# Designs tried in a protein design chat: VH-VL binders against q8ssq3r676to911. Part 6

Target 1, 236 residues: q8ssq3r676to911
Amino acid sequence: SPQDIAKQLTLIEFKLFQSVKMKELYHKSWTISKSKFENSPNIMSLITMSNKIANWVATEVVTTPHPKKRVEVLKRFISVAEHCKKINNFNTLMEVISGLSNSAVSRLKETWKSLPTRYVNSFNSLQNFLKTDENWKSYRQTLKTKETPCLPYLGLFLQDINFIEDGNSNLSSENDWVNFKKMNLLTSVFTEIQYFQRHPYFSFSTHQNIQTYFEKDIVILPEKELYAFSKFIESP

## First folded at step 24 (VH-VL)

Design aa3
Fold by ESMFold2, fold request of step 25:
Structure aa3 (fold): chain C 236 residues (1-236), chain A 124 residues (1-124), chain B 108 residues (1-108)
Amino acid sequence: as target 1 above (236 residues)
Amino acid sequence: EVQLLEPGGGLVQPGGSLRLSCEASGFTFSRYGMSWVRQAPGKGLEWVSYISWSGSYKYYADSVRGRFTISRDSSKNTLFLQMSSLRAEDTAVYYCAKEGYQRLYSDYWYMDVWGQGTLVTVSS
Amino acid sequence: SYVLTQPPSVSVAPGQTARITCGGNNIGSEYVHWYQQKPGQAPVLVVYDDSDRPSGLPERFSGSNSGNTATLTISRVEAGDEADYYCQVWDSYSNHVVFGGGTKLTVL
């Protein structure tokens, strides 16, 4: 079920999120090409998982050749996204929306036209919630309520840290006030991360069959094969 | 087919301003980062600016920081470069270019598709 | 200010192998990309992520990257390979795209 999938992904991804140590975020270490896995291992595990889930969503759509079944796959993933938002799992929500927005999926005009109005409206609502307008205003307003348990979108924390680090790199390191302001801004982001890490989803139970599926059995395709399948199931 | 089309550039006096646009088609524009790269006559490639798929990250070469502003409008599939305080050194062909990966977290930044370029001339 | 250094020119006979170098401090820790530019044309990606080829590129284009040097190798050079070649990295510390100065390949 969509609700069970959302809850199990939440448990998997929250465990990764909870394992993140703030030292992994120092000096933008997760951005350093070939050393990032050594210096930011839990951040990279979460990033790798996020890219995998987004790809999995796109893969499941384009590898479903029967049009009616493919529409049911869209409905299933939109329902998963709905449940993710309800349980404050914005990280998995972003992954699912990103997968459905993949070029290989979004080009499937006939499949999207067959989607019932309820699901179209839901998908549009979820996209509007996550739209980047005004520096992610809608999403940030929701996160400011501090409602827990919550799995925030990791990417926005990383963007904020990157912005703080880049702003300071443009200033003289001889200015103690600039260094103090940078420290305060970084500490504020780290404190927010730690706040959400402290409130696990205690009410959710593991379903080992579903967890094993995500650990071992999901199918993902390279980007070029995604597009090849997409063109096969709906010709240009 | 992925295409990037820059409208014609122009002649501008030193200290003047010009806005470049780049119209994208054949891909999901809102999911890719974009760059501006320039090439002065007879010279090599020089990166100018980058904007992330979300628009949240904007980066500039030191030579243009504070004078140029990159932006995007996903509803129009259009990338922009607002150039101000133009100098003779800014005379170049300006290319727009598409980031090669579509991922939620892009790992590396390279350009897989380039526009045809548009000439900007800064002279009195 | 990270700098990539390329030789200004490389000359090879048709059918031989051209090697174009791109030097940079610890460039082996970055992924290197290569572009071909023929006169009057936009650049074209020929190698990315050190050694991967875009679809449609011949197998005779290859790349490597270790230590302080990345290398673009063009086997069985043809007259049509005559062009300027640029290496490029993303410098994550500065958030800058950096190009090498370019190498003119001449097929004699």
Scores: ipSAE 0.188, ipTM 0.654, lowest interface PAE 3.7, mean pLDDT 87
Fold by OpenDDE, look of step 24:
Structure aa3 (fold): chain C 236 residues (1-236), chain A 124 residues (1-124), chain B 108 residues (1-108)
Amino acid sequence: as target 1 above (236 residues)
Amino acid sequence: EVQLLEPGGGLVQPGGSLRLSCEASGFTFSRYGMSWVRQAPGKGLEWVSYISWSGSYKYYADSVRGRFTISRDSSKNTLFLQMSSLRAEDTAVYYCAKEGYQRLYSDYWYMDVWGQGTLVTVSS
Amino acid sequence: SYVLTQPPSVSVAPGQTARITCGGNNIGSEYVHWYQQKPGQAPVLVVYDDSDRPSGLPERFSGSNSGNTATLTISRVEAGDEADYYCQVWDSYSNHVVFGGGTKLTVL
């Protein structure tokens, strides 16, 4: 079920999230092209998983040649996204919405037209929740409630850290002393991350078959092929 | 087919302003970072500015910082470059270019599709 | 600022192998991308992430990157390969896209 998928992805990704060490977030280590895997392994693991799941969502849609079945696939993923939001898993929510927004999926106009209105509205609502307007205002307001358990969208934390790093010198402008303002800003973000890490989803049980599915059985198309498959199943 | 169209070039006097636009089609515009790159006559490629898919990140070359502003309108699939305080050395063909990867996370940038470019001439 | 250095020109006979270098301090730690530009045309991506090739590009185009030098290799050079070639990186320190000065490849 969509709910089961959401729960199991939550367990998988929260475990990854929980494994992130604060040392991985220093010096923009995850942004260094060829050393990021060594210096920020847990961040990279979660990033890899996120990209994988987003691609998987798109793959599932464009590899469904039957139009009616393809619509059912859309419904399923929209339902997964709804459940993700309900359980405060915003990381997976972002992945699913990203996948459904892939160019290869968004171009399927006839497929989207066949989607019932309630699902269209749901999808649009979820997109609206994740809109970047006013620096992710809607999402940030939700996150500020500090409701737990919660899997926040890692990307926004990384963005905030990058902003702090880029906007502040490590040293004071007046002397060679440590910039305590910068350090306080970073500490604030780290404290928030650690807060969410301390509250896992204890009420969720592992479903081994679904876990195995995501670990071993999912099919991921190369990005280059997604669009080709899309054109094949629904001609321009 | 991915297409980038760059209208808006032209002749402008030093100190003047000009706004370039780049209309994108054939891909989900709102999910890709975009760049402006320019090329002076007979010279090499010079990066001008980048804007992330969400618009959260804007970066500029030192040569244009404070004078140029990059922006985008997702509802119109359009990338913009507002140029002010133009100088003779800003004379160039200006290209818009699409970021190569559509990923939730991206740590390195390349440009997989380029527009045909538009000529901007700054002269008295 | 980070600087990429390319030779101004490289000449090669048809059928031979052309090598265009891109030098940079510890460039091997960065991903390098290459663009081809023919006269009066927009640049075209020919190699990305050091050695990956876009769809539609012939296998004659390859890339490598280690130490302080990235190299674009064009085997079995054809007349149609005559163009300017630019290397490019993302400098995470300065948050700049950086291009090399470009190399004119002449097919003799």
Scores: ipSAE 0.312, ipTM 0.760, lowest interface PAE 1.3, mean pLDDT 93
Fold by ESMFold2, fold request of step 25:
Structure aa3 (fold): chain C 236 residues (1-236), chain A 124 residues (1-124), chain B 108 residues (1-108)
Amino acid sequence: as target 1 above (236 residues)
Amino acid sequence: EVQLLEPGGGLVQPGGSLRLSCEASGFTFSRYGMSWVRQAPGKGLEWVSYISWSGSYKYYADSVRGRFTISRDSSKNTLFLQMSSLRAEDTAVYYCAKEGYQRLYSDYWYMDVWGQGTLVTVSS
Amino acid sequence: SYVLTQPPSVSVAPGQTARITCGGNNIGSEYVHWYQQKPGQAPVLVVYDDSDRPSGLPERFSGSNSGNTATLTISRVEAGDEADYYCQVWDSYSNHVVFGGGTKLTVL
């Protein structure tokens, strides 16, 4: 079910999130091309998983050739995203929404037109929650409530750290006061990550069949194959 | 068919301003990062600016920082470059280019599709 | 800032193999991308992620990257391969896209 998929992905991804050590975020080490897996292993595991799940969503849609079944795939993923938001798993929510927004999926105009209004409204609502307007205002307001358990969108933490480290802040001068302010901002981000790490989803139980599926049986396609399948199932 | 069209360009006096646009089609514009790259007459390629798919990250070459602003409008599928305090050395063909990867986390950039470019000339 | 060094020109006979180098400190730890530009035209991607070839490009184009040198290799060079070639990386420390100075390939 959508609920079970959301809970199992939450357990998988939260375990990775909880394993992140703050030293993996020092000096933007996760951005350094071929050493990032050595220096930021748990961050890279999360990033790899996130890219994999987003691709998996797109793959499932474009590899479902029957139009009615393809619409049911869309409905199922929107339901997964709905439940992810309800259980405060914003990281998996972003992955699913990103997969549905893949060019190979979004171009399927006839498939999207067949989607019932309830699901269109839900998808639009989830996109509005994740919109970047006013520096992610809607999402950041929700995180400020500090509701737990919660799996925050990792990407925004990384983006904030990257911005702080670059010195591309609104501060006007390079001096000891500016350097102290940067340190304070970095510590604030690290403290927030650790706060959410401390509150696991204890009430969720593993379903080994679903866990094994995500470990061994998941199918993902390269970008060009995604687009080739997409053109096959709905010609331009 | 992925396509990038750069209408605009033109002649501008030193110290003046100009806004370039790049109209995108054939792909989901809101899911890809975009760059501006310029080429002065007889010279090599010089990267100017990048904007992430969400618009949350903007990067600039040192030569244009503080004078140029990159932006995007997903409702119009359009990339912009607002140029101000223009100098003679900004004279170039300006290309827009599309990032080749569509991923949540992209930490390496290549440009798989380029526009044909538009000439900006800065002279008295 | 990070600098990529390319030879200004390379000359090769038709049918032979051209090698265009891109030098950079520890460039082997970065992914290198290559572009071809013919006069009056926009650049075209010919290799990405060190060694991957875009669809529709001749199999004769290949790339490698290790240590301090990345190399674009064009086998069985044709007159139509005459162009300027640019290497490119993302420099994660500066958050800049960096191009090499370009190499003019001449087929004699």
Scores: ipSAE 0.191, ipTM 0.634, lowest interface PAE 4.1, mean pLDDT 87
Fold by ESMFold2, fold request of step 25:
Structure aa3 (fold): chain C 236 residues (1-236), chain A 124 residues (1-124), chain B 108 residues (1-108)
Amino acid sequence: as target 1 above (236 residues)
Amino acid sequence: EVQLLEPGGGLVQPGGSLRLSCEASGFTFSRYGMSWVRQAPGKGLEWVSYISWSGSYKYYADSVRGRFTISRDSSKNTLFLQMSSLRAEDTAVYYCAKEGYQRLYSDYWYMDVWGQGTLVTVSS
Amino acid sequence: SYVLTQPPSVSVAPGQTARITCGGNNIGSEYVHWYQQKPGQAPVLVVYDDSDRPSGLPERFSGSNSGNTATLTISRVEAGDEADYYCQVWDSYSNHVVFGGGTKLTVL
C-alpha cells in the first residue's frame, strides 16, 4: 500500500538521518569527491539512498509498458508522496516528486493526460509546496512550525551550509567577528538538524518484507536507459 | 534530443550591458544545474558562472563577479546571463551548458551538453 | 586557485594510441572530465567521472586518474580525432569549475 511504502521509507531514511554526525558537515566534506564516503559516511548514505529512490520511481514508470498499468503506477507514487507529506517526511516526498519529474517520465504526455483529476490536483499541490520560489518559502514556513516527528529534506540543509561557507569566504579569517558570524550561522543549521534527529517515528512498525525489498530488490536504470524505455513506450 | 539554443549575442561598447539567453529542450530543465563557459578568440575555455537546479546556488568566476548575474526561469526552460560593465576582455563566444546527471543530489559539476555558442564582441 | 596543467600539443600517427595528460595537485581526489573541441565547433564531452563515456562515444576513448595526473587515452587514433582536448574538475574549495589550458592533438 502507499501508506505502508511511505512509512517504511520513512523508517529507513530516518535511521540514516539520525546517524548523521555534525562533523560530517565540516568544511563541506561531503562535497569532496573521492574522500566524501570516508569523511561524511552517513550523509553519503542518505544522498545515495535519495538518488536511488528517485531513480526507482522513474524506473518503475518507464518499465511498465501497458498504458493503463502505467497510469496506476503514477497514482501509486502520487499517493506515496501524499502520505509522506502527511507524516512530515519531506525528504522522501522530494525523492518521489523528483522521480516523477524525471525527463523520461515527464515527457509521457499520454500517460499524464490519462491521470484522473484528483491525482493531477494532488501532484500540482505537492509540487507547489516544494517550489523553490522565494528561497523555498512554502517548505521553510512548514518546517518552522517544528512539528515532530519530521524528516526534513536533507538537500536544503546542505545547500544552506554551502551558502554560509561561500557567503562568508571573502572575509578575513583573522577577523574574530567574521569567524563568529560564520560559526553562529552554521551552529543554527546544526541545531535544527539535531532537533529533528531527536524525535523518531516511534509509532511506525517495520514490515520486514517491504524493508528487504528496498534493501535488495529495487530496480534502477542508468539515465540513458530510462530515456530509451520512455521513447519505446511513448514514441516522440 | 537534448538541445540548448542561444539566440542573441552581438556588438556592445565598453561599459555596456547585454543579456544572453539559452533555451533548453529535451530534458526536465528544472532538475539540472546550468553553466556559462566562454572562449576568447584563439584562447581556451574559461568557466563564467554556474546555477544549481534549484537556483539556490550561484557561482561566478573572479573575472566576472559583481558584473554578471546568472538566472533561470523554469517556466520558460531558459537560462540567462545578465552582463553589465562590459570590458574588451569579455569578448568571447559564450556557451551555455547542461550539468550531467538529473539526480536529486548532483555533486558532479561537468557539462554533458553544450549549446552552439553565441559571439559577444565588446569593442571601443 | 586550483590549476590544471596540460601539454600544449601531442602528435600521434594514425592507428596508434594518444595519451593526453592533465596535471594537478592531488587531482586523483577529484573526478576529471574531458572535452573534445574541433575548430569552429562547441566542445563535446568525451569522458566524465575519470573513466566513463557518454552515450554514443566509441570505446576508443578512455580515461584514468590517480595521484597528480589524469590521462585521456584515445586508441586507434583516426584523422577525425584531431581536436583540442580540455580536462576539467570541480574545485570544491573555491566552488569553481577549472579547465586545463587545452592540448592540441595532431594526427600525423
Scores: ipSAE 0.154, ipTM 0.631, lowest interface PAE 4.1, mean pLDDT 87

Design aa3
Fold by OpenDDE, fold request of step 25:
Structure aa3 (fold): chain C 236 residues (1-236), chain A 124 residues (1-124), chain B 108 residues (1-108)
Amino acid sequence: as target 1 above (236 residues)
Amino acid sequence: EVQLLEPGGGLVQPGGSLRLSCEASGFTFSRYGMSWVRQAPGKGLEWVSYISWSGSYKYYADSVRGRFTISRDSSKNTLFLQMSSLRAEDTAVYYCAKEGYQRLYSDYWYMDVWGQGTLVTVSS
Amino acid sequence: SYVLTQPPSVSVAPGQTARITCGGNNIGSEYVHWYQQKPGQAPVLVVYDDSDRPSGLPERFSGSNSGNTATLTISRVEAGDEADYYCQVWDSYSNHVVFGGGTKLTVL
């Protein structure tokens, strides 16, 4: 069920999120091509998972050649997204919405037209929630009000850290002393991350078959092939 | 079909300002990073600026940092480049380009579609 | 800053194989992309991620990357292949897109 998928992905991704150490977030370590996997292994694991799931969503849609069945796939993923939001898993929510918003999926006009209005509205609402306007204002406001457990979207934390790193020197401009202002800003973000890490989804039980599917059996297309498959199943 | 159109080029005096636009169509604009690349007459390609799909990440070449500002409006499917304190050496054809991959987190940066470019001439 | 070095020009006879190199310190650890630009036209992607080809591109175009050198290979060169070719990487240390100086391919 969509709920099961959402819950199991939450468990998987929260474990990854929880494994992230603060040392991985220093010096933009996750952005350095030659060393990002070594210096920020847990961040990279979560990033890899996120990209994989987003791709998987798109893959599932564009590899469903039967139009009616494809509509059902859309319904399923929209339901997954709804459930993700409901359980405050915004990381997986972002992944699912990203996959559904992939150009290979969004171009399927006939498929989307066949989708019942309630699903369309739901999808649009979720997209609106994740809009980046005013520096993710809507999402940030929601995040501040939500109770734990919660799996925040990692990407926004990384963004904030990057902004801090880029906007502040490591050393004070007045002398060669440590820039404590910068360190305080970073610490603030780290504290927020650690807060979310402290509250796992204990109420969710592991469904091993679903876990195994996502960890070992999941099938994804190369990104470069998604659009081709889309064109094949629904002509322009 | 993916299309990028840059209409905003022109002649400007040194020290002046100019805002370039790039109108995108044929793809989900809000999900792709975008770049500006310029080419001076008879010279090679020079990257100018990049903005991620969400607008969260903005990067600039050293030659334009502090003078140019990249931005985007998803509601209008438009990419912008605000140029200020323009110099003669900024004279070039400016291309907007679409990032090849659609990813939440981009690891590889290439440009799969380019606009036809717009000429910016900085001269007294 | 990271620097990519290309030969200014390469000449090849029709039907032969052209090889355009792109040198960079440990470039093999980076993904290299290649663009073709004909006079008066915008650049066109011809190879990305070292060796992948965009859809519609002839299989005559191929790429490789190892050590300190990436190579764009154009087999069975045609007159229409005459153009400037640029290699490109993303330098994660400086957060810069870096282009090579470009190589003019002349078909003799």
Scores: ipSAE 0.432, ipTM 0.814, lowest interface PAE 1.0, mean pLDDT 93
Fold by OpenDDE, fold request of step 25:
Structure aa3 (fold): chain C 236 residues (1-236), chain A 124 residues (1-124), chain B 108 residues (1-108)
Amino acid sequence: as target 1 above (236 residues)
Amino acid sequence: EVQLLEPGGGLVQPGGSLRLSCEASGFTFSRYGMSWVRQAPGKGLEWVSYISWSGSYKYYADSVRGRFTISRDSSKNTLFLQMSSLRAEDTAVYYCAKEGYQRLYSDYWYMDVWGQGTLVTVSS
Amino acid sequence: SYVLTQPPSVSVAPGQTARITCGGNNIGSEYVHWYQQKPGQAPVLVVYDDSDRPSGLPERFSGSNSGNTATLTISRVEAGDEADYYCQVWDSYSNHVVFGGGTKLTVL
């Protein structure tokens, strides 16, 4: 069920999230092309998982040649996204919405047109929730009010850290001392991350078959092939 | 089909301003980073500016920093380059280019689709 | 700023193999991309992520990257391969896209 998928992805991704060490977030280590896997292994694991799930969502849609079945696939993923939001898993929510918003999926106009209004509205609402307007204002406000457990969208933390790193020197411009302002800004972000890491989803039970499916059995297309498949199932 | 069109080139005097546009179609524009790359007559490619998919990150070449501003309008699927304080050395064909990967996280960046380019001539 | 160095020109006979190099300090630690540009046309991606090939490009085009040198290899060169070729990286230190100076490939 969509709920089961949401719960199991939550367990998988929260474990990855929880394994992230703060040292991985220093010096923009995850941004260095060929050393990021060594220096920020847990961050990269979560990033890899996120990209994989987003791609998987797109793959499932564009590899469903029957139009009616494809609509059902859309419904399923929208439902997964709804459940993710309900359980405060915004990381997986972002992944699913990203997959559904992939160019290969969004171009399927007839497929989307066949989607019932309820699902269209849900999808639009979820997109609106994740909009980047005013620096993710809507999402940030929600995070402030949510109770744990919660899996926040990692990407926003990384964005904030990058912004801090790029906007501030390690040393003060006024002297050769450590830039404590920068350190405080980084610490604030780290504290928030660590807060979420301390509260796992204890109420969720592991469904091993679903876990194994996502670990070993999911099929994803090469990114460059998604669009081709999309064009094949629904001609321009 | 992915297409990028740059209609906004032209002749401008030194010190003048010009706004370039790049109209995107055939892909989810709001999910891709975009760049401007220019090429002076008879010269090589020079990167000008980059904007991330969310618009949160904007980067500029040293040669244009403080003078050029990159922006995007997702509602119009349009990329912009506002150029000010133009110099003769800014004369070039300007290309808009699409980031290769559509990912939540950009790990490395290349340009898989380019516009046809628009000529900007800065001359007195 | 990070600098990529390419030979200004490379000449090969039809049917032979062309190798275009792109030099950079520890360039092997970066992903290198390659573009082909014919006269009066926009650049076209021919190799990305060191060695991956876009759809539609022939297998004759390949790439490698190690140490201080990336290489674009074009096997069984054809007249239609005559063009300028540019290497490119993303420099995360400066947050710059960096291009090489370009190499003119002449098919004799």
Scores: ipSAE 0.428, ipTM 0.806, lowest interface PAE 1.0, mean pLDDT 93

